# VHH binders against EKC/KEOPS complex subunit cgi121 (cgi121): the designs that were tried, part 110

Target 1, 174 residues: EKC/KEOPS complex subunit cgi121 (cgi121), of Schizosaccharomyces pombe (q9p7j3)
Amino acid sequence: MILPLFPETQVHVFVYENVSNCAAIHEQLISQNPIYDYAFLDAATILYKKQVYSAIIRALEDRRDEQMKTKTIHSEVILSLSPKTEISSAFRQFSMTKKSKNIVVVKIDSKLTEEEEFERLDKLVEGNRVEFSDEELQKLIDFKVLKKNYKLDPSTLENPLASILSSIALRGYS
Below, E stands for the ipSAE of ESMFold2; O stands for the ipSAE of OpenDDE; V2 stands for 0.75 times the mean of E and O plus 0.25 times the DockQ between their complexes.

## First folded at step 20 (VHH)

Design pm13 (from pl1 with D106E D111E; framework vhh_7n9e_1; at its last read DockQ between E and O 0.95; V2 from the best seeds 0.90)
Fold by ESMFold2, last read:
Structure pm13 (fold): chain B 174 residues (1-174), chain A 123 residues (1-123)
Amino acid sequence: as target 1 above (174 residues)
Amino acid sequence: DVQLVESGGGLVQAGGSLRLSCAASGFTFNAYAMYWGRQAPGKGREWVSGITWRGRSTLYASSVKGRFTISRDNAKNTLYLQMNNLKPEDTALYYCAAGIFPFSTEFSDYEYWGQGTQVTVSS
């Protein structure tokens, strides 16, 4: 995908359901294995494509302007999903864990087409790829987790897009 | 209760300048990307420019790049378009828009629209 504001930055997003090896992936991330240089998100926390792209756009703006708070662009995407400035809270709330079942995987600065990047990623993830779409994300979301992460009330929870995207936009500025 | 109100339009000679303003109310201005569009008489809408939340990223249509400058003042909830070296083909109704998603050049992605301010550039 090409983002109009960052035309030189190739971004790919993949969704996997029924992932059987999250614990193994997690160990590789802890060991900082460069083959696993992606953002691995728990799909239970992601409801919209625009939620992911808003976090990516914020992370890319912060990288360009030398305002990143984390070590890598992928960790910055994880932070950027959060309404709160605390880095450790963002990772606990949005990152894939050893117990995750469904994941969203983000690659920034890819030099590959989407299908080429998928072929590389598919060697790492033992699960079923599904379309990155609002329809598929809605099947994987945990609304209790979403409500907690973004402090949504019941009326907002029925159509939370603006509340979620506002939280991503305003972290540190509200 | 959302309002976007444009001002600053008018009649100007070719080569002249105008500055448009868009006053926003009824929503959290700094959570939104902001945009200018225009519509010439008898034509479809043309995307002109956009700016992210805090003004750090901007984009321009090729037809105005280098001549127009988008900016925002989040303390005043106001969006601006500085238009320099105006040409007769810039004649249009100019309107601002707001989108919660940062960033789209597709008009269908925007949540709020102003009514517009007329800019007429004479030869």
Scores: ipSAE 0.862, ipTM 0.929, lowest interface PAE 0.6, mean pLDDT 94
Fold by OpenDDE, look of step 20:
Structure pm13 (fold): chain B 174 residues (1-174), chain A 123 residues (1-123)
Amino acid sequence: as target 1 above (174 residues)
Amino acid sequence: DVQLVESGGGLVQAGGSLRLSCAASGFTFNAYAMYWGRQAPGKGREWVSGITWRGRSTLYASSVKGRFTISRDNAKNTLYLQMNNLKPEDTALYYCAAGIFPFSTEFSDYEYWGQGTQVTVSS
């Protein structure tokens, strides 16, 4: 996928359910294995496609403007999901853990087609790929976690999209 | 209540300049991407320009690129459109719009719209 604001940057997003090797993936991330150069998100924390893309766009802006807070664009995506400025908090809130079952995987600056990227990623992730859609994300979400991460209240629960995106937008400015 | 109120339109000669403003109220302005659209008589609505939440990224339609500049002042809850080197084909009702997504060129992704301000460019 190409974003209008960043025509030179190709982005791919994949969703996996019932992933059996999250612990192994996590170890590779800790060791900073370049083969695992992705943003691995816990699907339990993601409700909307627009949530993911909002974080991506914010991260890309920060990179362009040389204002990233983290080391990599993928880690910046994770940070950009969070309403908190602390990197450690953002990772605790949104990053895949050893105990995760379902994950959202983001690739920035891909040189491959979506299918080619999928084939590469499929060698790393032992799970079932599902469609990257709001419908599928809604099946994987943990609303308790979502509410906690974005401090959602009953008045925003019917349509939390605006609150979520506002939180992302206002990070560091509120 | 959400309000977007455009101003700054008027009659101008070809080659002239105008600066449009859009005053926003009733929502968290800096949490919304802002956009300009326009509609000429007998034509459909045309996307003109957009700017992200923090004002760090902008995009323009090819027809106005190099002539128009979109900007925002989040402290004043105001969106601007500087229009230079205006042409008769720029004549239209100019609308301000707001969207919660950081950026989209699709009108269907915008939550709020203004009533518009008329810009007329004479030859």
Scores: ipSAE 0.912, ipTM 0.949, lowest interface PAE 0.5, mean pLDDT 96
ESMFold2, look of step 20: ipSAE 0.835; ipTM 0.918
ESMFold2 (binder alone), look of step 20: mean pLDDT 86; pTM 0.866
ESMFold2, fold request of step 21: ipSAE 0.840, 0.833, 0.840; ipTM 0.920, 0.919, 0.925
ESMFold2 (binder alone), fold request of step 21: mean pLDDT 86, 87, 86; pTM 0.868, 0.870, 0.866
OpenDDE, fold request of step 21: ipSAE 0.908, 0.912, 0.911; ipTM 0.946, 0.948, 0.947
ESMFold2, last read: ipSAE 0.837, 0.851; ipTM 0.924, 0.927
ESMFold2 (binder alone), last read: mean pLDDT 86, 87, 87; pTM 0.868, 0.871, 0.871
OpenDDE, last read: ipSAE 0.910, 0.911, 0.912; ipTM 0.947, 0.947, 0.948

Design pm15 (from pl1 with D106E F107Y D111E; framework vhh_7n9e_1; at its last look DockQ between E and O 0.95; V2 from the best seeds 0.89)
Fold by OpenDDE, look of step 20:
Structure pm15 (fold): chain B 174 residues (1-174), chain A 123 residues (1-123)
Amino acid sequence: as target 1 above (174 residues)
Amino acid sequence: DVQLVESGGGLVQAGGSLRLSCAASGFTFNAYAMYWGRQAPGKGREWVSGITWRGRSTLYASSVKGRFTISRDNAKNTLYLQMNNLKPEDTALYYCAAGIFPFSTEYSDYEYWGQGTQVTVSS
């Protein structure tokens, strides 16, 4: 997919459920294996497509403006999901862990079609691919984690989208 | 109570300039992407320009690119549209809009709209 604001940047997002090798993937990420050059998110923390794309857009802006806080665009996506400025906090909040079961995978600057990228990623992830949609994300979300990450209160629980995106937008400015 | 109030419209000659303003209130301005649209008589609404939360990215319709500049002052909760080298075909009611998503060209993604300010460009 191409974002209007970044026509030269192709982005792909995939969702996997019942992933059995998150621990193995996590080890590869720690070792900075270039084959695993993706943003691996815990699906339990993601409720909306717009949440993911908001983080992507913010990260891309920061990269363009040479203001990234992290080393890679993918780690910047993870940071961009968080209302907190601390990198370690952002990763604890949103990054895939060894205990994760469901994940959202983001690829920035892909040179492949979505199908080709999926074939590559499918060799790395042992799980079932599902549609990247609000409907499927809603099935995988942990609302306790979501509430904690974005400090949601009862007044925002009916429609938390605005609160989530506001948190992303206002990071570092509140 | 959410409000978007446009101002700065008027009558100008072709080749002239105008600067539109949109004063926002009742919501967290810097958490919303802001947009300009316009509607000419007898035509549908046309997307004109958009700017992201922090004002770092902008986009323009091909019809206005190079002539119009969108900007925002988050401290003043105000959106601007500098319009240069105006043409008769720019005549329209100009609307300000706000959306929570960082950027979209789809009107369905906008939560709030202003009432508009009239811009008339004479030949």
Scores: ipSAE 0.907, ipTM 0.945, lowest interface PAE 0.5, mean pLDDT 96
Fold by ESMFold2, look of step 20:
Structure pm15 (fold): chain B 174 residues (1-174), chain A 123 residues (1-123)
Amino acid sequence: as target 1 above (174 residues)
Amino acid sequence: DVQLVESGGGLVQAGGSLRLSCAASGFTFNAYAMYWGRQAPGKGREWVSGITWRGRSTLYASSVKGRFTISRDNAKNTLYLQMNNLKPEDTALYYCAAGIFPFSTEYSDYEYWGQGTQVTVSS
């Protein structure tokens, strides 16, 4: 996928359910293994495609403008999902953990087609790929976690899209 | 209530300039991407330009690139379109729009719409 504002940057997003090896993936991420250079998100925290793309667009703007707060573009995507500026809080609340069951995986600056990137990622993740769609994401979300992460009240929980995207837009500026 | 109110339209000779404004109220302006579109008589709507929520990224239709400049002042909740070197083909009703997603060229992604201001460019 190529975003209109960043025509030189290819992005792929994948969703896996029933992942059995999150602990092994986590160990590789701690070891900084370059083969695992993706953003691994807990799918329990992601409700919309637009939520992920909003964070990606923000991270890419911040990279272009030399305003990144983290060391990699993939870690910047994780931070950009958060309504708060604290880096450790963003990772604790949005990143895949050893106990995660379903994940969303983001690759920025891919030089591969989606199918080629999938073939590489599929060797790393032991789980079932599902479509990156709002329909599939809704099956995997934990609404209690979503409410906590974005401080949603009962009225915003009915249609949280605008509240979530506003939080991504306004972090550090409100 | 949400309002987008355009102003600054009028009659201008070819080669001239106009600046359009879009005053926003009733929503958190700096959380929204903003856009200009236009509709000429007898034609469908044409996407003209867009700008991200903090104004750091912009995009233009090829027909206006190099002549039009989109900008925003988030302190004043106002969107602008500076139009230079105007041509008769630029004659249209110009309207602004707002979308919560950071950037899209698809009208289905826009939540709020202005009613428009007329720009007429004589030859």
Scores: ipSAE 0.827, ipTM 0.915, lowest interface PAE 0.8, mean pLDDT 93
ESMFold2 (binder alone), look of step 20: mean pLDDT 85; pTM 0.852

Design pm24 (from pl1 with D109E; framework vhh_7n9e_1; at its last fold request DockQ between E and O 0.88; V2 from the best seeds 0.88)
Fold by ESMFold2, look of step 20:
Structure pm24 (fold): chain B 174 residues (1-174), chain A 123 residues (1-123)
Amino acid sequence: as target 1 above (174 residues)
Amino acid sequence: DVQLVESGGGLVQAGGSLRLSCAASGFTFNAYAMYWGRQAPGKGREWVSGITWRGRSTLYASSVKGRFTISRDNAKNTLYLQMNNLKPEDTALYYCAAGIFPFSTDFSEYDYWGQGTQVTVSS
C-alpha cells in the first residue's frame, strides 16, 4: 500500500489468527533479530484498519520531522496507537505479548511486494493469515481491552472510530 | 452543532488573488484533517487540497499546485486557502471539509462539509 502523503514509503499490514509461537517471536524481538523488523501488535487491541493507518501516518510524519520518541519506525507505530505519552505504557497496551493469540503485523519501508513480504513473514509466524479488513479485525478485538486503552464509555463502544482516531491524533497535544 | 463556514469568496480578475477562510465549531478541530474542494457549474466535484492535523503535511491537486496554499490555525479553529494567479477555470463554489482519518483524497471519507463560498474569476 502507498499512502498519498508518503508516496515513496511502501507499507504492508498482515493479520494472523491462532498464532502458536508468540513467545518465540517475542524472544527474537528482544534479541533485536533484524529478520523480525516489523511492528507486532496484539489484535485484541485493534478494531479498524483506519486505527492502524492513523498510527502509521503519525509515525511517518514524526519521523520526517525528526520528532520520533522511539528508536525505530516500527516501535514508533506502537507508540502512536496510544493516547498516552509514556513509551512503556504504549508497548504494554498494544504490543504482542507471549500470551497473544492473534496479531497484526506492520512493515514500513518495505522493498518487497505484499506477496514477497508475506512469504518472509509466513516463515516466522505459526498461525493462519486472514484479511486485513474491518470485518476480520472485529472478530479478533477484545472490547474490554479497547474500552480501557482508549477510555471509551459504553455508549461510544457502538461506534468508537472518532474517539480512537482522536486519541491517536492528540497524544501530546491536548 | 458542527459548523464549517467559508468566507472570502468574490469576483476577481484573472491573475488576481483571494484568500478563503473556513471557520470551524462544534468539534475538536486539531483532531481532524482539513480539506478544500470545489465545484464548477455543470461539473463534478473536484478535490483541491488537504492538510493534516497540525499542518505539517499538505497535498494539492495538480491543477492548483504552485498557485494555491492551504494552511490552518488551530488556535483560531480556522482553515485557509490562499489562491494566487487565479484563472477563469478556477471559478467554482469552494467548500471546506473535515475528516477524522488523518488523510484521504476520497470525498466519501469526510465527516463534515461547509456550504461553500463562491469564487468567480473574470477574464
Scores: ipSAE 0.848, ipTM 0.923, lowest interface PAE 0.7, mean pLDDT 93
Fold by OpenDDE, fold request of step 21:
Structure pm24 (fold): chain B 174 residues (1-174), chain A 123 residues (1-123)
Amino acid sequence: as target 1 above (174 residues)
Amino acid sequence: DVQLVESGGGLVQAGGSLRLSCAASGFTFNAYAMYWGRQAPGKGREWVSGITWRGRSTLYASSVKGRFTISRDNAKNTLYLQMNNLKPEDTALYYCAAGIFPFSTDFSEYDYWGQGTQVTVSS
């Protein structure tokens, strides 16, 4: 996928359920294995496609403007999902953990087609690929975690999309 | 209640300039991407320009690129469109729109719309 604001940047997003090797993936991330150059998100924290893309756009803007707070664009995507400015908080809130079962994987600056990227990623992730859609994400979400991450209450839950995206947008401005 | 109120339209000669404003209220302005669209009589609505919530990224339709400048003042909850070197084909009703998702050129993705301000460019 190409975002209109960033035509030179190709983005791919994948969703996996029932992943058995998150712990192994996590170890590779800790060791900074370049083969794992993705943003690995816990699907339990993602409710909408637009949530992911909103974070991506924010991260890309920050990169373009040389205002990234993290070391990599993928880590910046993780940070950009968070309403909090603390990097550690963002990672705790949204990044894949060793205990994760379902994940959303984001690739920025891909030089491959979606299918080619998937083939590459499929060698790393032991799980079932599902469609990147609101419908599928809704099946994987942990609402308790979601509510906590974005401090959602009964009023803001009337429009979860707007509330979540607003939180992403307003990070650092509240 | 959400309000988007456009102003600044009018009659101008070809080559002239106008500055449109869109005053927003009733929603968190700085959390939304903002857009301009336009519609000429007998034609469909045309996407003109968009700007992200922080005002750091902008996009323009090819037909207006280099002539129009979109900007915003989040402190004033106002969106602007500076239109220079206006052409008769720019004649249209100009709409302001807000979308919570940054960024889309698809009108169906927008959440709020204004009533529009008329811009007429004479030859």
Scores: ipSAE 0.912, ipTM 0.947, lowest interface PAE 0.5, mean pLDDT 96
ESMFold2 (binder alone), look of step 20: mean pLDDT 86; pTM 0.867
OpenDDE, look of step 20: ipSAE 0.909; ipTM 0.947
ESMFold2, fold request of step 21: ipSAE 0.835, 0.840, 0.835; ipTM 0.918, 0.919, 0.917
ESMFold2 (binder alone), fold request of step 21: mean pLDDT 87, 87, 87; pTM 0.870, 0.871, 0.872
OpenDDE, fold request of step 21: ipSAE 0.909, 0.911; ipTM 0.946, 0.947

Design pm4 (from pl1 with S108E; framework vhh_7n9e_1; at its last fold request DockQ between E and O 0.92; V2 from the best seeds 0.89)
Fold by OpenDDE, fold request of step 21:
Structure pm4 (fold): chain B 174 residues (1-174), chain A 123 residues (1-123)
Amino acid sequence: as target 1 above (174 residues)
Amino acid sequence: DVQLVESGGGLVQAGGSLRLSCAASGFTFNAYAMYWGRQAPGKGREWVSGITWRGRSTLYASSVKGRFTISRDNAKNTLYLQMNNLKPEDTALYYCAAGIFPFSTDFEDYDYWGQGTQVTVSS
């Protein structure tokens, strides 16, 4: 996918359910294995496609403007999902853990087609790929975690999309 | 109640300039991407320009690139469109729009619209 604001940057997003090797993936991430150069998100924390893309756009803006708070664009995507400024909090809130079962995987600056990237990623993730759609994401979400992450209440839950995206947008400005 | 109120339109000669404003209220302005669209009589609505919530990224339609400048003042909840070197083909009703998702050129992704301000460029 090409974002209108960043035509030179190709982005791919994949969703996996019933992933059996999250712990192994997590270890590779800790070891900073370059072949795992993705943002691995816990699907339990993602409700909308636009949530992911909003974070991506924010991260890309920050990278362009040399304002990233983290070391990599993928870690910046994770940070950008969070309404909190603390990196550790963002990772705790949204990053895949060893206990995760369903994940959203983001690739920034891909030089491959979506299919080619999928073939590469499929070698790393032991799970079932599902469509990256709001419908599928909503099947994987943990609303308790979501509400906690974005401090959603009955009022803001009337429009969860707006509330979530506002939180992303207003990080550091509240 | 959400409101987007455009102003600054009018009649101008070709080569002239106008500055449109869009005053926003009733929503968290600085959380939204903002956009300009336009519609000429007998034509469909045309996307003109967009700006992200922080004002750090902008995009323009090819037809206006280099001539129009989109900007915003989040402290004033106002969106602007500086239009230079106006052409007769720029004649249209100009709409301001807000979208919570940054960034889209698709009108369907926009949440709020203004009523528009008329811009007429004479040859």
Scores: ipSAE 0.912, ipTM 0.947, lowest interface PAE 0.5, mean pLDDT 96
Fold by ESMFold2, fold request of step 21:
Structure pm4 (fold): chain B 174 residues (1-174), chain A 123 residues (1-123)
Amino acid sequence: as target 1 above (174 residues)
Amino acid sequence: DVQLVESGGGLVQAGGSLRLSCAASGFTFNAYAMYWGRQAPGKGREWVSGITWRGRSTLYASSVKGRFTISRDNAKNTLYLQMNNLKPEDTALYYCAAGIFPFSTDFEDYDYWGQGTQVTVSS
């Protein structure tokens, strides 16, 4: 995918369900293995495609303007999902953990087509790829987690898109 | 409760300049990307320009690039369009719009629309 504001930056997003090796992937991320240079998110925290793209656009704008708070663009995407400025909170709340079952994986600055990137990623993830769509994401979300992460009240939970995207937009500005 | 109110339209000679304003109320302005669109008589809507929620990124339709400048003042909840070197083909009703998604050129992604202000460029 090519974003209108960042036409030279290829972005790919993949979704896997029933992942059996999150603990092994987590070990590789802790070890900073460069083969695993992706943002690995817990799908239990992701309800919308627009949620992920909003975080990506914010991270890319901050990178361009030299305002990143974290060391890599992929870690910046994880931070950008969060309504809170604390980096540790963002990772705790949105990153894949060794206990995760379903994941969303983001690659920024890809030099590959989507299917070429998938072939590389599929060697790393033991799970079933599903479409990156609101339909599939809705099957994997944990609404208790979503409510806690974005401090949603009951009236908002019926259609939380605007509240979630507002939180991503306003981190550090209100 | 949500209002987007355009102003600054009018009649101007070809080659002239005009500055449009869009006053926003009833929503958190700095959480929204903002846009200008236009519609000439008998034609469909045309995307003109967009600006991200804090004003750091902008994009323009090729037909206006280099002549129009979008800007925003989040302290005043106001969006602007500076239009220079106007041409008769710029004659249209100009609308502002707001979208919570940080940037899209797709009208279906926008949440709020103004009523528009008429710009007429005479030769």
Scores: ipSAE 0.845, ipTM 0.925, lowest interface PAE 0.7, mean pLDDT 94
ESMFold2, look of step 20: ipSAE 0.836; ipTM 0.921
ESMFold2 (binder alone), look of step 20: mean pLDDT 86; pTM 0.867
OpenDDE, look of step 20: ipSAE 0.907; ipTM 0.947
ESMFold2, fold request of step 21: ipSAE 0.836, 0.844; ipTM 0.922, 0.925
ESMFold2 (binder alone), fold request of step 21: mean pLDDT 86, 86, 87; pTM 0.868, 0.869, 0.870
OpenDDE, fold request of step 21: ipSAE 0.908, 0.910; ipTM 0.946, 0.947

Design pm8 (from pl1 with S108G; framework vhh_7n9e_1; at its last fold request DockQ between E and O 0.92; V2 from the best seeds 0.89)
Fold by OpenDDE, fold request of step 21:
Structure pm8 (fold): chain B 174 residues (1-174), chain A 123 residues (1-123)
Amino acid sequence: as target 1 above (174 residues)
Amino acid sequence: DVQLVESGGGLVQAGGSLRLSCAASGFTFNAYAMYWGRQAPGKGREWVSGITWRGRSTLYASSVKGRFTISRDNAKNTLYLQMNNLKPEDTALYYCAAGIFPFSTDFGDYDYWGQGTQVTVSS
């Protein structure tokens, strides 16, 4: 898809469930294999599409303004999901781990169609692709982890979307 | 209680300028993207401009690009729209809106709306 604020940047987001090779993917990421040039997120930490896109937009703004805190746009997306400023914390909070079963995969600066990108990614991920939708995401979420990551309480849980997106927006502004 | 209160509208001659303000309260202003829309009588609401929560990115409708400037002061919880080189076709009720999701040109993604301020541009 194309974001209105970044018309020259094509973004694709994919969701996989029952992924059997997260450990292998993780190793490739550690080794910085360029074929794995994606942001791999643990789906257990993602509740809304807008959560992902908010992080993407923040990351893209920071890249544009040469204010990225991380080395790559994809790592910046991961950081941008976090209410914390520490990169290590953000990765612990939101990045796919070896033990992950469901993942959200983000591609920034794609030169391919969504389907073409999927075909490429499908060679890397051994799992079932599901629709990138709030409906599917809510099936994969771990609310305990979500609440911890964003420090959600009964009050803020009355409007989880606003609470989460506010946390993303206000990172570093406290 | 959420409030968005627009001001600064009025009657102006073509080629003139106006500066609209939108005072926000009742929500975390600096966490929201802000927008301007407008609606002329007998027409649907038209998207005018938007700005992200940090004020670092802006977008304009083609009809106002180069003439209008959107800005915000998060310390004052205020959104602005500087309108230069106004045209009769800019005549409309101008609305301020807030959306927690940055960034959307879809009115359906906005969470709060003001009551609007009238801008009338005479020939």
Scores: ipSAE 0.913, ipTM 0.948, lowest interface PAE 0.5, mean pLDDT 96
Fold by ESMFold2, look of step 20:
Structure pm8 (fold): chain B 174 residues (1-174), chain A 123 residues (1-123)
Amino acid sequence: as target 1 above (174 residues)
Amino acid sequence: DVQLVESGGGLVQAGGSLRLSCAASGFTFNAYAMYWGRQAPGKGREWVSGITWRGRSTLYASSVKGRFTISRDNAKNTLYLQMNNLKPEDTALYYCAAGIFPFSTDFGDYDYWGQGTQVTVSS
């Protein structure tokens, strides 16, 4: 995918369900193994495609303007999902953990087609790929977690998209 | 409750300048990307320019790049379009729009629309 504001930047997003090796993947991320240079998100925290792309666009804008708060673009995507400024909170709330079952995986600055990136990623993730779509994401979300992460209330329950995206937009700004 | 109100249109000679404003109310302005579009009589909608929620990223249609400048003042909930070196081809109804998604050139991604302000450029 090519974003209009960042035409030189290829982005791919994949969704896996029933992942059996999150603990192994997590160990590789802790070890900073460059083969695992992706953002691995817990799908229980992701309800919309636009949620992921909003975080990506914010991270890319901050990178261009030398305003990133984390060391890599992939870690910056994880931070950008969060309404809170603390980096450690963002990782605890949105990153894949050893206990995760379903994941969303983001690759930024890919030099591969989506199909080529998938083939590489599929060697790393032991799970079933599903479509990156709002329909599939809704099957994997944990609404209790979503409401807690974004402080959603009854006034936003019918369509939480605007509340979630405004949280991503407004982090760090009063 | 949500309102986008354009102003600053009018009749201007070719080569002239106009500055359009779009006053926003009823939503959290700085959480939204903002856009200008235009529609000439008998034509479809044309995307003109867009700006991200804090004003740091902009994009322009090729037909206006270098002549038009989009900007926003989040303290005043106002979007602007500075239009220089106007041509008769710029004659259109100009309208602003807002989208919660941080940037898209697809009109289907926008949430709110203004009614527009007429710009007429004569020779």
Scores: ipSAE 0.846, ipTM 0.924, lowest interface PAE 0.7, mean pLDDT 93
ESMFold2 (binder alone), look of step 20: mean pLDDT 86; pTM 0.868
OpenDDE, look of step 20: ipSAE 0.911; ipTM 0.948
ESMFold2, fold request of step 21: ipSAE 0.845, 0.810, 0.837; ipTM 0.925, 0.909, 0.921
ESMFold2 (binder alone), fold request of step 21: mean pLDDT 87, 87, 87; pTM 0.871, 0.873, 0.874
OpenDDE, fold request of step 21: ipSAE 0.911, 0.912; ipTM 0.947, 0.947

